# VH-VL binders against NAD kinase (nadK): the designs that were tried, part 210

Target 1, 268 residues: NAD kinase (nadK), of Syntrophomonas wolfei subsp. wolfei (q0aze0)
Amino acid sequence: MKIILVNNRFKENTEKKAQEIAGQLSALNVEVIIDNGLDEPYAGTVDFIMVLGGDGTMLRAARRYGQRAIPVLGVNMGTVGFLSNIEINELAEYLPLILREEYSLEARMMLEVAVFQQQSLLTRVFCLNELLLRSNSPRMLSFALEISGQKLEPYRGDGLIVSTTTGSTAYSLSAGGPIADPQLDAFIVTPVASHIINKRPLVVSPEREISLHLLEEREAIIGIDGQIKMDFGAENRVLIKRAPHPLLMVNLKAKPFFTSIDRSLQRQ
Short names: E, the ipSAE of ESMFold2; O, the ipSAE of OpenDDE; V2, 0.75 times the mean of E and O plus 0.25 times the DockQ between their complexes.

## First folded at step 15 (VH-VL)

Design HH12 (from EE17 with heavy chain M55I; framework fv_oberotatug; at its last look DockQ between E and O 0.81; V2 from the best seeds 0.77)
Fold by OpenDDE, look of step 15:
Structure HH12 (fold): chain C 268 residues (1-268), chain A 123 residues (1-123), chain B 107 residues (1-107)
Amino acid sequence: as target 1 above (268 residues)
Amino acid sequence: EVQLVESGGGLVKPGGSLRLSCAASGFTFSNAWMSWVRQAPGKGLEWVGRIKSKIDGGTTNYAAPVQGRFTISRDDSKNTLYLQMNSLKTEDTAVYYCTTVPKYGKFLAFDIWGQGTLVTVSS
Amino acid sequence: DVQMTQSPSSLSASVGDRVTITCRASQSISRYLSWYQQRPGKAPNLLIYKASNLESGVPSRFSGSGSGTDFTLTISTLQPEDFATYYCQQSYERPWTFGQGTKVEIK
């Protein structure tokens, strides 16, 4: 068995723990690759990904490895979030289930985000939470939203979020989006400070495609999971689809999403 | 009410085949991991095999004594678990129980059991 | 394979007695140990999972303890309905294996 340990190099405690766990796993004849985000994603085949840290680390791991259909376990290290399944102190006890492949999976839809310059593809990214289009100035943007060829009325506002159901409890929520069942596949399209005060978020079928472009010569940014940023202008287009592969999140421990949502949100 | 009901047991000759069924009700069967456990007359319990839910890959694992002869399958549309038993041996004589295996939380304990169905392999 | 050995194989007790059954694994199985009760002519019922967690609906007179290789099922005050055969089971690794059983008989 080969496992990638994903941690945050900027968090010393996760680095240290990764080394410790690596040693433990090695002693069990498990090959371990540590990914602290410094280098490119490990290109070799692996059987399991263990994410040490919080939601941010999970998001990074998902972007790096989610398209590879590898089980991903979130191991919380004292951070409040939605994407970790077990606590670090529980890992040793659950390790047998991991090693024996006696764990449940939860498929979480990811976004495929393609950014174009004219007709040329600039970048393609898979992400777990959301794509954000946002003004890079205090002024509102005017942008076009198209859903499966249906052109909506132009949006005016600070921006727009296209989120997965997983991401519904992230920035989309702060922007007034609905909380979605993470077991549901859907896009959530949430306006950010629309000039229309009651502009409603859209829940969109994962079978549809979402296109965005600016209707004016203005500087904007694209944000991915709050971690990747790129400039976005009038010459750019973004196409959002359901990723061809979901993130396979490992469920070792039952976590009732809705019964704990209020508590979790209050802690954020 | 959560219930598992086995059927299909009976008398069969060595080398014969038999197919057991387990009808599930009262819970979301398609999400459940299932196992077969057997008990020879007057003996203890023996795990036969396990099948995961489709969403978890639907993979099967078997005990060595039945490996290659028995096949576990499921029809989620019918809420039914199956045990296809081929090349039956006298030592396969047992009451066969279908059981649920919690996917998480109980460390793979068998929390729900059917009443069992008797399989007798005899010349 | 992990071998599970129960002790004793049988015991006689009276209503109200404290009964203790031991299960030993041939290797460490952490807390991947469950206890089952089987009454005559009936299917087994889960009593304890994760070595010490009481299954829902199971009377509190049942308790489990232990980790690693040595485990114990305790019935604090034996009731008439508790006369049965008890099995331990490890789920640490496949094949999942049971103890040979402990028959609790009426004295």
Scores: ipSAE 0.879, ipTM 0.944, lowest interface PAE 0.6, mean pLDDT 94
Fold by ESMFold2, look of step 15:
Structure HH12 (fold): chain C 268 residues (1-268), chain A 123 residues (1-123), chain B 107 residues (1-107)
Amino acid sequence: as target 1 above (268 residues)
Amino acid sequence: EVQLVESGGGLVKPGGSLRLSCAASGFTFSNAWMSWVRQAPGKGLEWVGRIKSKIDGGTTNYAAPVQGRFTISRDDSKNTLYLQMNSLKTEDTAVYYCTTVPKYGKFLAFDIWGQGTLVTVSS
Amino acid sequence: DVQMTQSPSSLSASVGDRVTITCRASQSISRYLSWYQQRPGKAPNLLIYKASNLESGVPSRFSGSGSGTDFTLTISTLQPEDFATYYCQQSYERPWTFGQGTKVEIK
């Protein structure tokens, strides 16, 4: 069995723990690939991904590996969020279930984001929570939103969030979007500080295509999961679709979303 | 009330086939992992195999003595678990129990059991 | 395969007695151990999971302990309905295996 062990090397305690766990797994004849964020994603075939850390580390793992249909387990190392399932001190006890594949899986929709300059593709990325379009200056943006070729009335404001249901508890929530059941597949489109009063959040079928472009020359940013940013200007367009594959999250313990929601939000 | 009821047991000659059914009620069958356990007359318990829910991959696992001869399947629309037994041998003579395997919290213990159905394989 | 060995294979006891049954695994199984009761002519039922956790509805006179290779089921004050055969079972790795059983009989 081959496992990717994802940590964040800038979080001192996770790097040492990752090495310790890798040693324990190697003693059980498990091949371990450590991904601390510095190197390119591992390209070979693996059976399982273990994420040591909080929701931020999980977001990176999802972007790197989420389209590969590999089970991903979140292991909490301090602050409980929305994406961890077990605590680090429980890991040894749960290893038999992991190694024998005796676990449940939960699918989480991801976004596919393609950014263009004119007609040329600049980049394609996948994300678990959201795409943010925002102003990179004190001036507001004027931008167009199209949903499956249907042009909405122009937007004016600080920006727009296109979120998955998993991302509904992240930036989308702070911007006034609804909390959504992460088992649903949908886009949640949430304006950020809209100057246009009648622009309310939209919940959109995952089968739609969403397009954004600026209507005036302004300096803007595309943000991905709050972790990647790209310059965005009047010559750019972004296309957002449902990603081909969901993130496959491992459940070893029940994690009831609705009964834990207030506690999980406080830990973000 | 949570309930599992097996049926389909009977007398069959060696080399024959038999299909067992397990009707489930009182819980969400489509989310459950299910197992078969057998007990030869006057003997102990022996695990036969397990099937996961379809949402968890629907995979099956079998004990070595039945591998390749027995097939576990499920029909979630009928809340029914099946055991297809082919190439039966006299050592397959047993009471066959349908059980649940909890996904969480019980480390795969068999928590709910049916009453069992007797399969007799003899010349 | 993990072999599970119970001791004793049978015992005789009276109502009110304290009964202990042991189960030994051929390798460490952590706490992946459960106990079942089977009354004569009836289906088994779960008593203990995770070595020491009492299943809902099971009387508190039943208790389990152990980790690794050695496990114990205790009935503190034997009742008439406790005359049965008891099985341990490991769920650490497939194939999941049972002990041979311990028959608790009326003295």
Scores: ipSAE 0.630, ipTM 0.839, lowest interface PAE 1.7, mean pLDDT 91
ESMFold2 (binder alone), look of step 15: mean pLDDT 94; pTM 0.957

Design HH13 (from EE17 with heavy chain M55F; framework fv_oberotatug; at its last look DockQ between E and O 0.82; V2 from the best seeds 0.74)
Fold by ESMFold2, look of step 15:
Structure HH13 (fold): chain C 268 residues (1-268), chain A 123 residues (1-123), chain B 107 residues (1-107)
Amino acid sequence: as target 1 above (268 residues)
Amino acid sequence: EVQLVESGGGLVKPGGSLRLSCAASGFTFSNAWMSWVRQAPGKGLEWVGRIKSKFDGGTTNYAAPVQGRFTISRDDSKNTLYLQMNSLKTEDTAVYYCTTVPKYGKFLAFDIWGQGTLVTVSS
Amino acid sequence: DVQMTQSPSSLSASVGDRVTITCRASQSISRYLSWYQQRPGKAPNLLIYKASNLESGVPSRFSGSGSGTDFTLTISTLQPEDFATYYCQQSYERPWTFGQGTKVEIK
């Protein structure tokens, strides 16, 4: 059996713990590849991904590996978030279930984001939480939203969030979007500081295609999961679709979403 | 309330076939992992096989003595677990129990059991 | 395969007695051990999971302990309804296997 162990290289204790866990797994004849973010994503075949850290580390793992249909387990090393399933001090106890594949899976919808300049594809990226379009200057944006070819009235404001249901508790929530059950597949479209009063958050079928472009020259950016930033101008457009594959999250413990909302939101 | 009710047991000759059913109620059957456990008369318990929920891949696993002869299946629309037993041997004579395997928290213990149905394989 | 060996095979006891049953695994199974009670003519029912956790609705006179290869089920004060056969079972590795059983009889 071969696994990828994803950690955060900027946290000293997580690197030490990752090496310790890799040693323990090696003693059980498990081949371990450590992904601390420095190297290119591992390209070879693996059976399982173990994420050591919080929601941010899981977001990076999802972007790197989420389209490869590999089971991903979130292991919490600190403040409980929305995407971890077990605590680090429980890992040894649960390891037999992992190694014997005695676990359940939960599918989490991802976004496929394609950014164009005129007709030319610049980049394609996948994300777990959201795409953010926002102003990069003191001035508001004027931008167009199309949903499956249907042009909505122009938007004016600081920007727009297109999130998954998983992302509903991230930036979308801060912008006034609803908390959504992560078992649903949907887009949540949330305006950011809209000047137009009747621009309310929308919940949209995962089968729709969403496109955005600016209606006037302004400095803007596209943010992906709060971790990737791209310049975005009047010559650009972005197309957002449901990704071909969901993130396959491993469940070893029940983690009740609704009864844990307040605790999970108290994390910094 | 949570119930598992087995049926379909009876007398059959060696080499014959029989299909057992387990009717489930009081829980979301489509989310459950299910198992069969048997007990020969006057003997102990023996695991027969397990089926995961469709959401978890629908995977089946069997004990060696029944591999290739027995097939576990489920019909989530009818909340029913099945055990198809082919090429039956006298050693298959037992009470057959339907049981649940909790996905979480109990390390795969068998927590809910039916009353059992007797299968007798005899000439 | 992991083999589970129970001791004793049977015992006689009186109401009020303390009863101890042991179970040994042929290899370490961590805490992947459960205990079942089977009354005469009835289906088994779960008593203990994860070696020491009491199943809901099971009286507190039942307790389990152990980890690795050696496990114990204890009934602190035997009651009339406790005359039954008790099985341990490992869930560490397929095939999941049971001990041969321990019959607790009235003295």
Scores: ipSAE 0.637, ipTM 0.845, lowest interface PAE 1.8, mean pLDDT 91
Fold by OpenDDE, look of step 15:
Structure HH13 (fold): chain C 268 residues (1-268), chain A 123 residues (1-123), chain B 107 residues (1-107)
Amino acid sequence: as target 1 above (268 residues)
Amino acid sequence: EVQLVESGGGLVKPGGSLRLSCAASGFTFSNAWMSWVRQAPGKGLEWVGRIKSKFDGGTTNYAAPVQGRFTISRDDSKNTLYLQMNSLKTEDTAVYYCTTVPKYGKFLAFDIWGQGTLVTVSS
Amino acid sequence: DVQMTQSPSSLSASVGDRVTITCRASQSISRYLSWYQQRPGKAPNLLIYKASNLESGVPSRFSGSGSGTDFTLTISTLQPEDFATYYCQQSYERPWTFGQGTKVEIK
């Protein structure tokens, strides 16, 4: 068995723990690759990904490895979030299940985000939470939203979020989006400070495609999972689809999402 | 009410084949991991094999004594678990129980059992 | 394979007695140990999982303890319906294996 340990190099405790766990796994004849985000994603075949840290680390791991259909376990290290399944102090007990592949999976839809410069593809990324289109100035944006060829009325506002159901409890929520069941596949399109008062979020089928572009020459940015940022202008288009593969999140421990949602949100 | 009902047991000659069924009700069968456990007359319990949910890969694992002879399968549309038993041996004589295996939380304990169906392999 | 050895194989007890059954694994199985009760002519019922967790609906007179290789099932006050055969089972690694059983008989 080969496992990638994903940690955050900027968090010393996760670095240290990754080393410790690596040692333990090595002693069990498990090959371990540590990914602290400094280098490119490991290109070799692996059987399991263990994410040590919080939601941010999971998001990074998902972007780096999610398209590879590898089981990903979130191991919380004292942070509050929605993407960890077990606590670090529980790892030892669940390790046998992991090593023997006696674990359940939960599929989480990811976004495929393609950014174009005119007709040229600039970048394509997969992400677990959301794409954000946001003004890079105090002025509102005017932008076009198209869903499966249906052109909606132009949006005016600070921006727009296209989120997965997983991401519904992230920035989309702060912007007034609905909380969605993570087991549901859907896009959540949430306006950010729309000029139209009470502009409602849209829940969109994962079978549809979402296109965005600016209707005016303005400085804008797109953000991915709050971690990737790139400039976005009038010459750019973004196409959002359901990723061809969901993130396979390891579910070792039952987590009552809805009964704990208030508590979790209050802690953030 | 959660229920597992085994059927298909009976008398078969050595070398013969038999197919057991387990009808599930009262829970989302398609999400459940399932196992077969058997008990020879007057003896203890023996794990036969396990099948995961389709979503979790639907993979099967078997005990060594039945490996290559028995096949566990499932039809989620019918909420039914199957045990195809080929090349039956006298030592396969047992009551066969259908069981659920919690996906998480119980460290793979068998939390639900059927009443079992008797398979007798005899010449 | 992990071998599970129960002790004793059988015991006689009276209603109201404290009964203790032990299960030993041939290697460490952490807490991947479950206990089952099987009444005559009936299917087994889960009593304890994760070595010490009481299954829902199981009377509190049942308790489990232990980790690693040595485990114990305790019936604090034996009831008439508790006369049965008890099995331990490890799920640490495949094949999942059971103890040989402990028959609790009426004295």
Scores: ipSAE 0.794, ipTM 0.893, lowest interface PAE 0.8, mean pLDDT 94
ESMFold2 (binder alone), look of step 15: mean pLDDT 94; pTM 0.957

Design HH14 (from EE17 with heavy chain K106R; framework fv_oberotatug; at its last look DockQ between E and O 0.88; V2 from the best seeds 0.78)
Fold by OpenDDE, look of step 15:
Structure HH14 (fold): chain C 268 residues (1-268), chain A 123 residues (1-123), chain B 107 residues (1-107)
Amino acid sequence: as target 1 above (268 residues)
Amino acid sequence: EVQLVESGGGLVKPGGSLRLSCAASGFTFSNAWMSWVRQAPGKGLEWVGRIKSKMDGGTTNYAAPVQGRFTISRDDSKNTLYLQMNSLKTEDTAVYYCTTVPKYGRFLAFDIWGQGTLVTVSS
Amino acid sequence: DVQMTQSPSSLSASVGDRVTITCRASQSISRYLSWYQQRPGKAPNLLIYKASNLESGVPSRFSGSGSGTDFTLTISTLQPEDFATYYCQQSYERPWTFGQGTKVEIK
């Protein structure tokens, strides 16, 4: 068995723990690759990914490895979030299930985000939470939203979020989006400070495609999972669709999403 | 009410084949891991094999004594678990139970059992 | 394979007695141990999972303890309906294996 340990190099405790766990796994004849985000994603085949840290680390791991259909386990290290399944102190006890592949999976839809300049693809990214289009100035944006060829009325506001159901409890929520069942596949399109006061979020079928472009020459940015940022202008287009592969999140322990949602949100 | 009901048991000659069924009700069968456990007359319990949910890959694993002869499958549309038994041996004589395996939380305990169906392999 | 050995194979007890059954694994299985009760002519019922967790609906007179290789099922006050055969089962690794059983008989 080969496992990638994903940690955050900027968090000393996760680095240290990754080394410790690597040693333990090695002693069990498990090959371990540590990914602290400094280098490019490991290109070799692996059987399992453990993410040590919080939601941010999971998001990074998902972007780096989610398209590879590898089981990903979130191991919380003292943070509050929605993407970890077990606590670090529980890892030893659940390790037998991991090593013997006696674990359940939960498929979480990811976004495929393609950013174009004219007809040229600038970048394609898979992400777990959301794509954000936001003004890079105090002025509102005017932008066009198209869903499966249906052109909506132009949006005016600070921006727009296209989120997965997983991402519904992230920035989309702060922007007034609905909380969605993570077991549901859907896009959530949430306006950010729309000029139309009561502009409602849209819940969109994962079978549809979403395209965005600016209707005026303005400075904007694209944000992905709150971690990737790129400039976005009138010459750019973004196409969002369901990623061809979901993130396979490992469920070792039952987590009642809805019964704990209030508590979790209050802690953030 | 959560229920598992086995059927298909009976008398078969050595080398013969038999197909057991387990009808599930009262829970989301498609999400459940399922196992077969057998018990020879007057003997203890023996795990036969396990099948995961489709979401979890639908993979099967078997005990060594039945490996290559028995096949576990499932039809989620019918909420039914199957055990295809080929090349039956006298030592396969047992009551066969279908059981659920919790996906998480119970460390793979068998929490629900059917009433069992008797398979007798005899000349 | 992990071998599970129960002791005793059988015991006689009276209603109200404290009954203790032991299960030993041939290797460490952490807490991947469950206990089952099987009444004559009936299917087994889960009593304890994770070595010490009481299954829902199971009377509190049942308790499990242990970790690693040695495990114990205890019935604090034996009731008439408790006369049955009890099995331990490890789920630490495949094949999942059961103990040979402990028959609790009426004295």
Scores: ipSAE 0.875, ipTM 0.941, lowest interface PAE 0.6, mean pLDDT 94
Fold by ESMFold2, look of step 15:
Structure HH14 (fold): chain C 268 residues (1-268), chain A 123 residues (1-123), chain B 107 residues (1-107)
Amino acid sequence: as target 1 above (268 residues)
Amino acid sequence: EVQLVESGGGLVKPGGSLRLSCAASGFTFSNAWMSWVRQAPGKGLEWVGRIKSKMDGGTTNYAAPVQGRFTISRDDSKNTLYLQMNSLKTEDTAVYYCTTVPKYGRFLAFDIWGQGTLVTVSS
Amino acid sequence: DVQMTQSPSSLSASVGDRVTITCRASQSISRYLSWYQQRPGKAPNLLIYKASNLESGVPSRFSGSGSGTDFTLTISTLQPEDFATYYCQQSYERPWTFGQGTKVEIK
């Protein structure tokens, strides 16, 4: 069996713990690849991904490996967020379930984001939480949203968030979007500081295609999961679809999403 | 309210076949992992096999004595678990129990059991 | 395969007695052990999971302990309804295996 351990090299205790866990697994003849973010994503065949850290580390793992249909387990090493399932001090106890594949999987929708310059594909990125379109200056954006070819009335404001249901508790929430059950597949489209009062958040079928482009020349940025930034201008457009594969999140413990929403939000 | 009810047991000759059914109620069957456990008359308990929910891959696993002869399947629209038993042997004589395997927190203990159905394999 | 050995195979006891049943695994199974009660002519029911956790609705006179290879089920004050056969079961690795059972009989 081959496992990737994903950690954040800038959090010293996660790097030390990753080495400790790798040693324990190697003693059980489990091949271990450590992904601390320095190298390109491991391209070979793996059976399982273990993420040591918080929601940010999980987001990076999802972008790097989420389209490969590999089970991913979030292991919390500090403050509990929304994407971890077990605590680091429980890992040894749950290891037999992991090694024997005796666990449940929960599919989490991901976004496929394609950014174009003119008619040419510039980049394609997958994300777990959201795409943010945002002004890169004090001036407002004027932009167009199309949903499966249907053009909505123009938007004006600081930007727009296109989120998964998993991302509904992230930036979309603070911008006024609803909290959504992460077991649902949907886009959540949330305006950011809209000048137009009638622009309410939209919940959109995952089968739709979403397109964004600027209506005036302005400097803007596209943010992905709050971790990747790219420039966006009047010559660009972005196409957003449901990714071909969901992130396969491992559940070893029941997830008390609804009964602990307030507690989880306080601990972000 | 949670209930498992087995049926389909009976007398069969060696080499014959039977299909057992387990009707489930009071819980979301499509989310559950299900198992068969058997008990020869006057003897102990023996695990037969397990099927995961379709959302978890729908995979099956069997104990060695029944591998290749028994098939576990499920029909989520009817809330029913099945055990198809082929090439039956006298050693397969047992009460067959349907049970659930919790996904979380119980480390795969068998938490809910049916009343069992008797299969007798004799000439 | 993990072999589970229970002792004793049977015992005789009186109402009010403290009863102890042991279960030994052929290799470490961590805390992947459960205990079941089977009354005569009835289906088994879960008593203890995760070696020491009492299943809901099970009387508090039942308790479990142990980790690794050695496990114990204790009935602190035996009641008339406790005359039954008790099984341990490991879920550490497939095939999931049971002990041979311990029959608790009235003295």
Scores: ipSAE 0.629, ipTM 0.844, lowest interface PAE 1.8, mean pLDDT 91
ESMFold2 (binder alone), look of step 15: mean pLDDT 93; pTM 0.947

